# Miniprotein binders against Glycine-N-acyltransferase-like protein 3 (Glyatl3), part 22

Target 1, 290 residues: Glycine-N-acyltransferase-like protein 3 (Glyatl3), of Mus musculus (Mouse) (e9q5l8)
Amino acid sequence: MLVLKCSTKLFILENMLKSHFPESLKVYGAVMNINRGNPFQKEVVLDSWPNFKVIITRREREAETDNLDHYTNAYAVFYKDIRAYQQLLEEHDVINWDQVFQIQGLQSELYAASKAVAKARLLDLDINLASFKAVHFSPVSSVPDHSFLTGPTPRLTYLSVSDADLLNRTWSRGGNQQCLRYLANLIACFPSVCVRDEKGNPVSWGITDQFATMCHGYTLPDHRRKGYSRLVALTLARKLQSRGFPSQGNVLDDNLASINLLKSVQAEFLPCRFHRLILTPAAFSRQAHL
Key: E = the ipSAE of ESMFold2; O = the ipSAE of OpenDDE; V2 = 0.75 times the mean of E and O plus 0.25 times the DockQ between their complexes.

## First folded at step 11 (miniprotein)

Design Y1 (from U1k with L10V E15Y L37F V72I; at its last look DockQ between E and O 0.75; V2 from the best seeds 0.00; counts 0 for: pae E 2.2 > 1.5)
Fold by OpenDDE base, look of step 11:
Structure Y1 (fold): chain B 290 residues (1-290), chain A 80 residues (1-80)
Amino acid sequence: as target 1 above (290 residues)
Amino acid sequence: SEPVEVYVVVPKGTYYIFEVSPEMSVREVLEFIAEFFGLDPSKFRLTFDGEPLPLDQPLSDLGIEPGAELRIERKESDEK
């Protein structure tokens, strides 16, 4: 195991990962955020340098940790060799197996390999796998063209940390205290877009996560069909792109509304799928709301 | 001072409402709006009543009131 701390090497790594798109996109987004002030206190773990076979991004061990917070306790993985990934995962102090955590990646063998290691280590844990369509936005025009908007003039703002509660209540993955804190951190650390009503209440929003992914977007039911979801998506994509980030997202296969939105903005559906593993040790099974 | 709402018109003619502090300089406001849209502020300017706003003056000194219409537009190329 090698923890890459050198800023120069981290910059080099960022460039190296570009040659492995699209499978490296999750790790790439994480590394980019690490290299830009590292507001989410993450680090890079490799099997070797410079010719790595596997890379894992993780929360720094020194960072404040909630054992029940799989949102924050999230690892992104990219591997050139699946065996190298398994070998790295078997090493001491690579993964904290004593927490609720998630592993994310854009490679299909990630689940089987992770499960195999967990079994080999005789760990009593539950693994929940979710698979998504992965999407990437083509370069968005620098000049906004939002002629599709209908209704009143949109009030555009960033999200406030105080808005996290509303997000937590509306996000399908939310509804718990861990998620509330996580969302507050995302709002504080990363780009967001919010459309507000005349009273200043959020009516449509989008956020990005520690992997530079547009991870959540929502429009209140009473404010739908006004083009706000498209506005939010395009604005976030443009913001990411202007900062050199890829604009990427994930969508469930059965989320037809979001799929249609993505198609309407000509998002590219990637050939690889997004895989999210949530690993819950048996000790936390009663406490973890996943 | 409390934030004030301004109407911002982008080059394509779409209106947006932004909250800005009257004490903010035109530069700061431009940067804020540009950042929001992912634009390079060095390539754009803010105008009020068809006139470019001076970058280093606060909005309050320029008579920008709540509900004022500001336009963000690309700087004219010196080479026509």
Scores: ipSAE 0.365, ipTM 0.726, lowest interface PAE 1.3, mean pLDDT 92
Fold by ESMFold2, look of step 11:
Structure Y1 (fold): chain B 290 residues (1-290), chain A 80 residues (1-80)
Amino acid sequence: as target 1 above (290 residues)
Amino acid sequence: SEPVEVYVVVPKGTYYIFEVSPEMSVREVLEFIAEFFGLDPSKFRLTFDGEPLPLDQPLSDLGIEPGAELRIERKESDEK
């Protein structure tokens, strides 16, 4: 196993990953952020260089200070050879298995291979798989206009760290201290777009995560059907594109409102799915039961 | 100091409301707005009443009051 530390090689890797879109997108986003100040304290693990068969991005071990924070402690995976992925994880200490964490990727074998590794290592853990449509925004060549809005003139801002509480309360997998801290860190580190009311309260927003994924788009119920979600999505996509990031996201199959929004802005539905595994050691589940 | 709301007219003539501090220089406001929309600030300028604003002056020195309409637009050398 190789931990790729050289900044020159990391920039070369960033460019090499482009030739493997869409499957490499989550690793690519992580590598881009590593190369731009590394605010999430991540590193790159390979089987070999330059002829790698598997790439995994992970948190530096010293940065893993909360074993329950699976939002922050997430691994992005790209492989050319699924057996190389399995071997790397079986034969080396790539993953900290003594925490609640995520494995993310855009390749269909990820769940089965990760489960097989856990079995081979005799780990007692639960694996929760979620699968999403993967999307990529077409180039947004101009600033979004006001023409599709039916409400008052939008007040545009970035999110503030103090807004994390509202995001935590409105996200279906939020509402806990780990998520609150995670969302605050995303807001502090990565691009966002927010529409506020006249009192300064957020009413519609979107953020990006450690993998440069557009995520957590939300509009408060009383402010829906005014075009805010479209404005937020297009503005955020344009901002990411101007900085060379892929403007990509994930959407659940049953989130019809978001799917319709994405269709309306002619977003590209990619020929692959996003897979998110949440891995929970039984020790943490037994403690919660007690 | 208390922030003020200004209208920012973007390319294509539409506008949005932004909250800015009166102590911000024109340069800082231009960079903030351009960055927000993913525009290259070196290719744009801010104007008020059709006149380019001086980059090194704070908004408070220029009589920019709440509700003022600022325009972010391409500089004259820009052909596209």
Scores: ipSAE 0.432, ipTM 0.795, lowest interface PAE 2.2, mean pLDDT 89
ESMFold2 (binder alone), look of step 11: mean pLDDT 78; pTM 0.730

Design Y2 (from U1k with L10A L37W V72I; at its last look DockQ between E and O 0.71; V2 from the best seeds 0.00; counts 0 for: pae E 1.8 > 1.5)
Fold by ESMFold2, look of step 11:
Structure Y2 (fold): chain B 290 residues (1-290), chain A 80 residues (1-80)
Amino acid sequence: as target 1 above (290 residues)
Amino acid sequence: SEPVEVYVVAPKGTEYIFEVSPEMSVREVLEFIAEFWGLDPSKFRLTFDGEPLPLDQPLSDLGIEPGAELRIERKESDEK
């Protein structure tokens, strides 16, 4: 097991990961953020260097201050060899299993392999799998056009940390204190786009996460059908592209509104799926059971 | 100071509203808008009433009031 600390090696790794798109995209986004101020206090773990078979990004252990915050305490995984992934996790202390956390990746064996490791370690965990379409925006060469939007000229801005409560209330994954803090941190650390009304209230927005993934694109119901969601998505994608980030996203199969938006902006659906595991120790869940 | 809203006309003519600080220099405003839209600020300029704005002066010194209409334009090259 190696923890990469050298900034030169981390820069080299960032470039090496491009050769493994799309499967490496989650790790790539995390490494880019590590190389750009490391606002989520993350680190890179490998089996070997430079000829690695497995890369895992994780939160630095001293930064893990809330064992229930699975949003922030998330691991991104890329492997060239699934057996090397399993071996790394079985033989080394790579994962902090004594918390609620996520494992994320774009490779189909991730769930089965992670479950097998937990079983081999005799861990009593609940593992919730969600699987998504993975998407990438084509290059956006011009400022998005909104010349036929209904209503007043759009007020474009970024989200403020004070907007996190609204995002927490409107996000399907939200509604709790951990998510509120997580969203506040995403807003503080990563790109966002927001349309506001004349009173300064957010009416449409999009954010990016610790893995440079576009997420929580939303328009308030009373402000829909004005073209705001298209404006926000294209503006955020262009912003990410100008910084060299992939303009990537994930969408559930049954989220027809978001799928239709993505088609309308000619986003490309990738030949892989995004997999998100939420791992909950039974002690946390079974306390609530009794 | 209190932020002000300015209208910014994008290169293709579409108009947007941005909130800026009056003490920001023209350079800072240009860089803010360019970064927001992923433009290279070295290739663009800000104009007001058809005149390029001086990069090193704050908006407040140039009489840029709330609701002013600025234009972001690609600089012309003098390459023959």
Scores: ipSAE 0.489, ipTM 0.810, lowest interface PAE 1.8, mean pLDDT 89
Fold by OpenDDE base, look of step 11:
Structure Y2 (fold): chain B 290 residues (1-290), chain A 80 residues (1-80)
Amino acid sequence: as target 1 above (290 residues)
Amino acid sequence: SEPVEVYVVAPKGTEYIFEVSPEMSVREVLEFIAEFWGLDPSKFRLTFDGEPLPLDQPLSDLGIEPGAELRIERKESDEK
């Protein structure tokens, strides 16, 4: 195991990962955020340098931790060799197996390999797998064309940390204190877009996560069909792209509304799928909200 | 200070309301707006009442009040 802390090497790594798109996109987004002030206190773990076979991004050990917060306790993985991934995962102190955590990646073998290691270590873990369509936006035109907007003049701003409660109540993955804190951190650390009403209340929004992924977007029911969801998606994509980030997202196969939205903005559906594992130690099974 | 709302007219004429701090310089405001639209702020200017705003001054010093209409315009190419 190598923890890559050298800024020069981290920059080189960022460039190296581009040649492995699309499968490296999650790790790439994480590394980009690490290289840009590292507001989420993450680090890079490799099997070797410079010819790595596997890369894992993780929360720094020195960072504040909540054992129940799988949102924050999230690892992104990219591997050139699945065996190398398993070997690295078997090493001591690579993964904190004593927490509720996530493993994320864009490679199909990630689940089987992770499960095999957990089993081999005789860990009593519940593993919840979710698979998504992965998407990215082509470069959005520098000239905004928002002719699709209907209704009043949109009020555009960022989200405030104080808006995190609303997000937590509306996000399908929210509804708990861990998620509330996580969302507050995302808002504080990463790009967001918010459409507000005349009273200053959020009516449509989008956020990005520690992997530079557009992980959540929502429009209140009373404010739908005004083009806000499209506005938010395009604006957030532009913001990411203007900062040199790829604009990427994930969508469930059964989320037809979001799929249609993505098609309407000409998002590209990637050939690889996004895989998210949530691993819950038996000790936390009663306390963890998935 | 509390954020103030400004009306911004995009190059294509679409209007938006942005919340900005009165203490922000014109440059910062331009960059802020440009980020939302994916524009290169170096290629644009902010105007008020048809006049270009100075980049290094805060909005508060320029008499920009809440509800003021600002326009973002492309800089005239010096290539005459």
Scores: ipSAE 0.347, ipTM 0.716, lowest interface PAE 1.3, mean pLDDT 91
ESMFold2 (binder alone), look of step 11: mean pLDDT 79; pTM 0.741

Design Y3 (from U1k with L10T L39I V72I; at its last look DockQ between E and O 0.64; V2 from the best seeds 0.00; counts 0 for: pae E 17.8 > 1.5)
Fold by OpenDDE base, look of step 11:
Structure Y3 (fold): chain B 290 residues (1-290), chain A 80 residues (1-80)
Amino acid sequence: as target 1 above (290 residues)
Amino acid sequence: SEPVEVYVVTPKGTEYIFEVSPEMSVREVLEFIAEFLGIDPSKFRLTFDGEPLPLDQPLSDLGIEPGAELRIERKESDEK
């Protein structure tokens, strides 16, 4: 195990990962955020340098941790060799197996390999797998076409940390204190877009996560079909792109509304799928309402 | 200080309302708007009442009140 701390090497790594798109996109986004102030206190773990076979991004050990917060306790993985990934996972101190956490990646073998290691280590873990369509936005035109807007003049702002409660209540993956804190941190650390009403209340929004992924977007029911979801998606994508980030997102296969939205904005559906593993140690199974 | 709303009109005539801090410099406001619009702030300027706003002054010092209409315009290329 190597923890890559050298800024020069981290920059080199960022460039190296570009040659492995699309499968490296999650790790790439994380590394980009690490290289840009590292507001989420993450680090890069490798099997070797410079010819790595596997790369894992993780929360720094010195960072404040909540063992129940799988949102924050998130690892992104990219591997050139699946066996190398398994070998790295078998090493001590690579993964904290004593917390609720998630592993994310864009490679299909990630689940089987992770499960095999957990089994080999005789860990009593529940592993929840979710698979998504992965999408990427092509470079958005510098001139926004707002002809699709049918509502009043949009009030565009960033989200406030105080808006995190609303997000937590509306996000399908939210509804708990860990998520609330996580969302507050995302708003504080990473790009967001918010459409507000005349009273200053959020009516449509989008956020990005520690992997530079557009991880959540929502429009209140009373404000739908006004083009806000499209506006938010395009604006957020543009913001990411202006900062040199890829604009990437994920969508469930059964989320037809979001799929249609993504098609309408000409998002590219990637050949690889996004895989999210949530691993829950047996000790936390009663406490972790997943 | 409480955020102030500024109305921004793009060169294409599209209107936006942005919430900004009155303590922000014109430069910071321009950059903020430019990020939303996906444009290069170095190629644009903010104008108020037809006059270019000075980049290094805060909005509060320029008498820009809530609801003020700002325009974002392309810098005239001094290429004469």
Scores: ipSAE 0.176, ipTM 0.637, lowest interface PAE 1.7, mean pLDDT 90
Fold by ESMFold2, look of step 11:
Structure Y3 (fold): chain B 290 residues (1-290), chain A 80 residues (1-80)
Amino acid sequence: as target 1 above (290 residues)
Amino acid sequence: SEPVEVYVVTPKGTEYIFEVSPEMSVREVLEFIAEFLGIDPSKFRLTFDGEPLPLDQPLSDLGIEPGAELRIERKESDEK
């Protein structure tokens, strides 16, 4: 087990991860953010360097201040060899199993392997798997084109931390104190796009998370069918691309509106799926939120 | 100081409203707008009333009042 702290090696790793797209995208996003101020206080764990077969990004233990905050306490995984992944987790204290947390990645064996490790460690926990289509935006034009809008030019800006309460109330995974704090931190640390009405109230938005994933694209019901979701998605993708980030995201199979939007902007549906595991120790089951 | 609303028109004619500080230099405003729009600020300039704004001057020194309409345009030598 190695914890990679050297900034030179982390920069080298960032470049090495590009050759493993798409499977490495979540780890790559985390490493990019680590190398750009590390606002989520994360670190990189490997089996070996430079000839790694497993990379896991995790929160520094000192930063884990709320054992119910599975939004923030999330591990991204990339492996070249699933057995090396299992071995690393079985033989070392890579994961803090005494919290509600998330494991995520773009490789199909992740759930079965992680479940096997939990069983081998005799852990009494529930594992909730969610699976998503994974998407990557094609290069977006450097000059905005808003001809698709059906009304006047909207106020296009970014989110403020004070907007986090609205995001918490509208996100399907939201509605709790952990998520509120998490969303406030995402807004403070990472790019966002927000359409505001004439009074300055957010009506459509999108954010990015600790893995540089585009998430929580939302338009208030009374402001739908005006082209705002498309405007937000393209603007955020452009913003990420201009900063060298992969503009990638996840979409549920039954979210037909988002799938159709992504098709209309010719986003690339990746040949892999996004897997998100939420792991809840039995002691926390009634307190945890999905 | 209090923020000032300015309108920014892109080359395709799209109009945005930005809140900026009047003490921000034109360079800082251009970089802020360019970051939001996902464009390279070194290839663009801000104009007001048809004339390029000087990069090192704050908006407050240039007669840019609340509600002013600025244009963000490609620099003449780099224009497509």
Scores: ipSAE 0.000, ipTM 0.190, lowest interface PAE 17.8, mean pLDDT 86
ESMFold2 (binder alone), look of step 11: mean pLDDT 81; pTM 0.759

Design Y4 (from U1k, 71 letters changed; at its last look DockQ between E and O 0.48; V2 from the best seeds 0.00; counts 0 for: pae O 6.1 > 1.5)
Fold by OpenDDE base, look of step 11:
Formats: C-alpha cells, sequence, structure tokens
Structure Y4 (fold): chain B 290 residues (1-290), chain A 80 residues (1-80)
C-alpha cells in the first residue's frame, strides 16, 4: 500500500487517469477535488507508483468519521488488473471494514472481487449492490439557449447549507441524519445550482459530490415541466466543465424521467456502468438503513 | 450562519434580457462574474460587471461597493 501525498505526483496522476476514461472517471473526479484544496479530506491509495495497477480514493484517517455514514465513508476504485485490486484490498489498513461504507467504480468486476475479499476475510457484513447507467455531458455550448424555459424569470442561486434538510427529504437515498450532514457538506464544498421561487424557496436544484459527479437533481412537483431540470443540469455541467472537470452522472435503468431528460440534453451514455456497493457490518445492521 | 445572507441582483445581458441572481454581499465581483459567466457558458475573463455605468473592481466584495438588494448589474464584454 502506498498513500500518495506528493502534490506533484498527484497532479501527474490526474493526467494519467485521463488515458483510462471512461472507467477511471470516478477516481479522476475524486483526485481532481483532492488537487483543488481537498475540501472533503480525501487521499489516494495505490499498489505502486508510477506504474500502478489499482487506485483507491478514500477519506483521510484524520478526518472526522461517523461509523454509520456510508455517504461520507466512500471509496472510489479503478483497476488495470482485478487481481491487483483484490490484493490491495486484502492489505491491512486499506479499507476500514469496521464502518458502514461504500465502494464505487465503473468496472463490472468490482462487486465480485470485493465480495470475494470480504468472504476471504471472514467478515460478517451485508453487501448491497446497485448498478446504474453512467452518463457524460459533451461540452456545453457557450451560447446560452434558454428558449425552453417557461414561466417566470428564473432566480438562480447557489444552494445554502440551510437547504440541506429539503434535499434530505426529497432525495431517494436520504431521510436520515447521516445523509443530512453529508448533503450539508456537499453544498459547502462543491458546486451547486438552485432555482428559487419568488419567496426564495428552492424549487429545483442540482449538486455535485466528492467524486465531481452530478449526484442529485430534483425539481419540486409543482414546478415541473418548466424546463428547470434541464436548466439545472446544463448549468451544473457547464460549471464543472469550466473548471476542467468532466460532467458526469448516473441514472437508474428504471428512472425513465431522468433518462429522457439526459437524452434531451444529448448526454452520452457510457459503455461502462456505475457500480455502487454499500457494505454494512453486522454490528451496524440494526442502526443503519440503506 | 455558515453562509451569509443572500441578496438578489438583476443581471442585464448585452442584448437587453435579464436574469435574477441571488448572491452573497460578501462575494467579490470576480466571484459574481464567474458565477454569471458559468451560467451562460461564457469566459469570465472576457467580460466585466458594471453598476451605474461604471465597471466594478474585481477583487472587492459587493458590500464594499454599495451594491444593495435589487441592484441592477450589467455584464458586458471587455473592450478589445
Amino acid sequence: as target 1 above (290 residues)
Amino acid sequence: SEFPDMVEVYVVLPKGTYYIFEVSPEMSVREVLEFIAEFFGLDPSKFRLTFDGEPLPLDQPLSDLGIEPGAELRIERKES
């Protein structure tokens, strides 16, 4: 195990990962955020340098942790060799197996390999797998076209940390205190877009996460079909692109509304899928709802 | 308390259309310009913000420049 702390090497790594798109996109986003102030206190773990076979991004050990917070306790993985990934995962102190956490990646063998290691370590834990379509936005036009907007003039803002409660109540993965804190941190650390009504209440929004992924977008039911979702998606994508980030997202296969939205903005559906593993140790099974 | 209170500003585009943006008075003109430019997919380095016909200094917060809620700001191309 090698923890890469050198700023120069981290910059080099960022460039190296570009040659491994699209499978490296999750790790790439994390590394970019690490290299830009590291507001989410993450670090990079490798098997070797410079010719790595596997890379894992993780929360720094010194960072404040909540054992029940799989949102924050998130690892992104990219591997050139699946065996190398398993070997690294078997090493001591690579993964904190004593927390609720998640592993994310854009490679199909990630689940089987992770499960195999957990089994080999005789760990009593539950693994929940979710698979998504992965999408990427092409460079958004610099010419604004808002002809699709209907209704009153949009009030565009950032999200406030005080808005986290609303997000927590509306996000399908939310509804708990861990998620509330996580969302507040995302709003504080990373780009967001918000359309507000005349009273200043959020009616449509989008956020990005520690992997530079557009991880959540929502429009209140009473404000749908006004073009806000499209506006939010394009604006957020443009913001990411203007800062040199890829604009990436994930969508469930059965989320037809979001799929149609993505198609309407000509998002590219990637050949690889996004895989998210949530691992829950038996000790936390009664406390964690996932 | 983590974020300062937001205020509304009216941003007028060169073509005469306008948008309402909520920004923090503590934001610098640069930050506001970048936010607006990013929204429109514009290079912020090629544009400036003006108030009452005068260009706003980039590195000062809106609060120091007397920008009040409801102020009309204009985004303009820099003169080449």
Scores: ipSAE 0.021, ipTM 0.350, lowest interface PAE 6.1, mean pLDDT 89
Fold by ESMFold2, look of step 11:
Structure Y4 (fold): chain B 290 residues (1-290), chain A 80 residues (1-80)
Amino acid sequence: as target 1 above (290 residues)
Amino acid sequence: SEFPDMVEVYVVLPKGTYYIFEVSPEMSVREVLEFIAEFFGLDPSKFRLTFDGEPLPLDQPLSDLGIEPGAELRIERKES
């Protein structure tokens, strides 16, 4: 394996990844964040340079603090050659297999290849796959107006770390201490957009993760049908685009409200799917006893 | 709990739409301009803030300029 630390090579890599969109988008987002202060303390692992066939982004070992935190312990993958991916994944020290972690990417063989490596290493892992539509926002050339909004003038802010508890309670992936800390870190490190009520409480928001993925777009039930979700999504997409980010997201096939919102803003549904694997060693599994 | 010493202002965008933002009276005009411009993905070097039809001096805090809650701050392109 090769750990790519040179800032010049990392900027070259950032540009090289553009020629592999959409499949490289998650790795591209991570590399962009690495090149812009590296607030999530991530690094790039390759099979070779400059003629790489596989890229894995990972958390620096020194930054790992919780082997149960699969939100932070997340690897984004892009490969040109599935065999090279398998070979790199098999190398000692590329993946920390002794934790609960996530592998993600935009290529369809990701699950089968990762499972095959785990089996070949004789690892006793539970692997949960989730698959999503992948989306990319069209360019947003102007600040969103409020013609589609109903009700009082929106109070726009970004999120505060103190808002993480509310986000944790409302996210389908949330409700636990690891996710609470993860959300606080995302808010501290990456762009967000938030609409607040008169008392300063968040009522609609969107955040960005360590892969520059727009995620957890949410509007409180009592504040729906006011156009807030659209305002938040377009504003966050514009903010990301102004910084050169791809303004990308994922959506479950059955999340019709989000799909309809994305269609209404003419987002591009990519010709690939997002795959997220959560890998849990048997030593960490909690048995259901119902 | 302690309430923050912030004021709500209306920020009027070039096409006339506006939003409410909380700003500190201690922020300089430059800081406010940069915050608002970056929030909306605008290049702050291409824009200025005006109040009551006059460009605001970049190096002064809002408190020195009589900016009260509910003030309308307009963000406008600089003339080329």
Scores: ipSAE 0.350, ipTM 0.759, lowest interface PAE 3.0, mean pLDDT 88
ESMFold2 (binder alone), look of step 11: mean pLDDT 83; pTM 0.802

Design Y5 (from U1k, 76 letters changed; at its last look DockQ between E and O 0.61; V2 from the best seeds 0.00; counts 0 for: pae E 1.8 > 1.5, other shape alone 2.917 > 2.5)
Fold by ESMFold2, look of step 11:
Structure Y5 (fold): chain B 290 residues (1-290), chain A 80 residues (1-80)
Amino acid sequence: as target 1 above (290 residues)
Amino acid sequence: GSTEPVEVYVVVPKGTEYIFEVSPEWSVREVLEFIAEFFGLDPSKFRLTFDGEPLPLDQPLSDLGIEPGAELRVELKESD
């Protein structure tokens, strides 16, 4: 097990990960953020260097201050060899198993392998899997063309941390204190795009997360059918691309509105799926019922 | 000049218009860079114009009499 701290090696790793797209995209996004100020206090764990078979990005242990915040306490995984992944997790303290946390990645064996590790370590965990289509935006023209807009002239801005409450209330994953703090941190640390009304209230937006994933694209119901969601998505994608970041995201199979939007902007649906595991120790689950 | 933020209309290439909130104390260069960042544009390739005239990059908007509601245009610089 190696914790890769050398800035030179981390920049070499960033470049090496490009040859493993799409499967390495979440780890790549985390490594890019680590190399650009590390606002989410993450680190890189490998089985070996330079000939690694497994990469895991994780929060530094000192940064893990809330054992219920599975949004922030998320591990992104890329492996060339599934057995090496299992072995790394079984033989070393890579993961803090004493919290509610996420494991995520773009490889189909991730759920089964992670569950097998938990079993091998005799852990009593509830593991909740969600699986998504994985998407990336093709390179867009550097000259914007938003002739599709049919509503009032948009007031285009960034989100403010004070907008986090609205985002928390409107996100399908939201509605709790951990998510509220998480969204505030995403807004503070990472790119966003927002359309506001005349009173300055957000009416359409999109954010990016600790893995450079475009997420929580949303338009308030009363402000739909004006082209705002398309404006937000394309603008955020261009912003990410101009900074050299991947412009990638995830969408549930049954989210037809988002799928139709993505088709309308000719985004590419990747030949792999995104897998998000939320792992809850039984001790935390039973507190509500004991 | 006022330090209070002002809204300006910005027309980008291909004629699309947006409203941005900017500081009157920002230089024209800072305004251009702010807008370019939103759209992933290389600001060195563009200029800002007002009433058909290029704005001087190193002057603040407040020195140029840019009032709330002014229409600014982002235009491609001439080929060098």
Scores: ipSAE 0.503, ipTM 0.825, lowest interface PAE 1.8, mean pLDDT 89
Fold by OpenDDE base, look of step 11:
Structure Y5 (fold): chain B 290 residues (1-290), chain A 80 residues (1-80)
Amino acid sequence: as target 1 above (290 residues)
Amino acid sequence: GSTEPVEVYVVVPKGTEYIFEVSPEWSVREVLEFIAEFFGLDPSKFRLTFDGEPLPLDQPLSDLGIEPGAELRVELKESD
């Protein structure tokens, strides 16, 4: 196990990962954020340098942790060799198996390999797998064309940390205190877009996460069909692109509304799928929210 | 306490108007940077005016007599 701390090497790594798109996109996004102030206190773990076979991004050990917060306790993985990934996972102090956490990646073998390691280590844990369509936005026009908007002039702002409660209540993956704190941190650390009403209340929004992924977008029911969701998606994508980030997102296969939105903005559906594993140790099974 | 925001109206070439809420403590430069971020453009592509007059870039809006409730206009410069 190598923890890559050298800024020069981290920059080199960022460039190296580009040659492994699209499968490396999750790790790439994390590394980009690490290299840009590292507001989410993450680090890079490798099996070797410079010719790595596997890379894992994780929360720094020194960072504040909540054992129940799988949102924050998130690992991104990219591997050139699945065996190398398994070998790295078998090493001590790579993964914190004593927390509720998630593993994310864009490679299909990630689940089987992770499960095999957990089994081999005789760990009593539950693994919840979710698979998504992965999408990438083509370069958005530098000149905004939002002729599709209907209704009043949109009031555009960033999200405030104080808006986290509303997000937590509306996000399908939210509804608990861990998620509330996580969302507040995302708003504080990473790009967001918010459409507000005349009273200053959020009516449509989008956020990005520690992997530079557009992870959540929502429009209040009373404000739908005005083009806000498209506005938010395009604006957020443009913001990411202007900063040199890929504009990537994920969508469930059964989320037809979001799929249609993505198609309408000509998002590219990637050949690889996004895989999210949530691992829950037996000790936390009664307390964990998935 | 939170300072009451200043409203900035942005008109893009195709006629779409946006309203941004900014702090009166921000400089004109900071305002333009904030707005530019939404559009993924360089701040130099924008012009901020008050009552038809350009504002100096490096002074806070409050120092320029811009108070909450004031209406500022930002125009996207056409590419030559």
Scores: ipSAE 0.366, ipTM 0.740, lowest interface PAE 1.1, mean pLDDT 91
ESMFold2 (binder alone), look of step 11: mean pLDDT 79; pTM 0.736

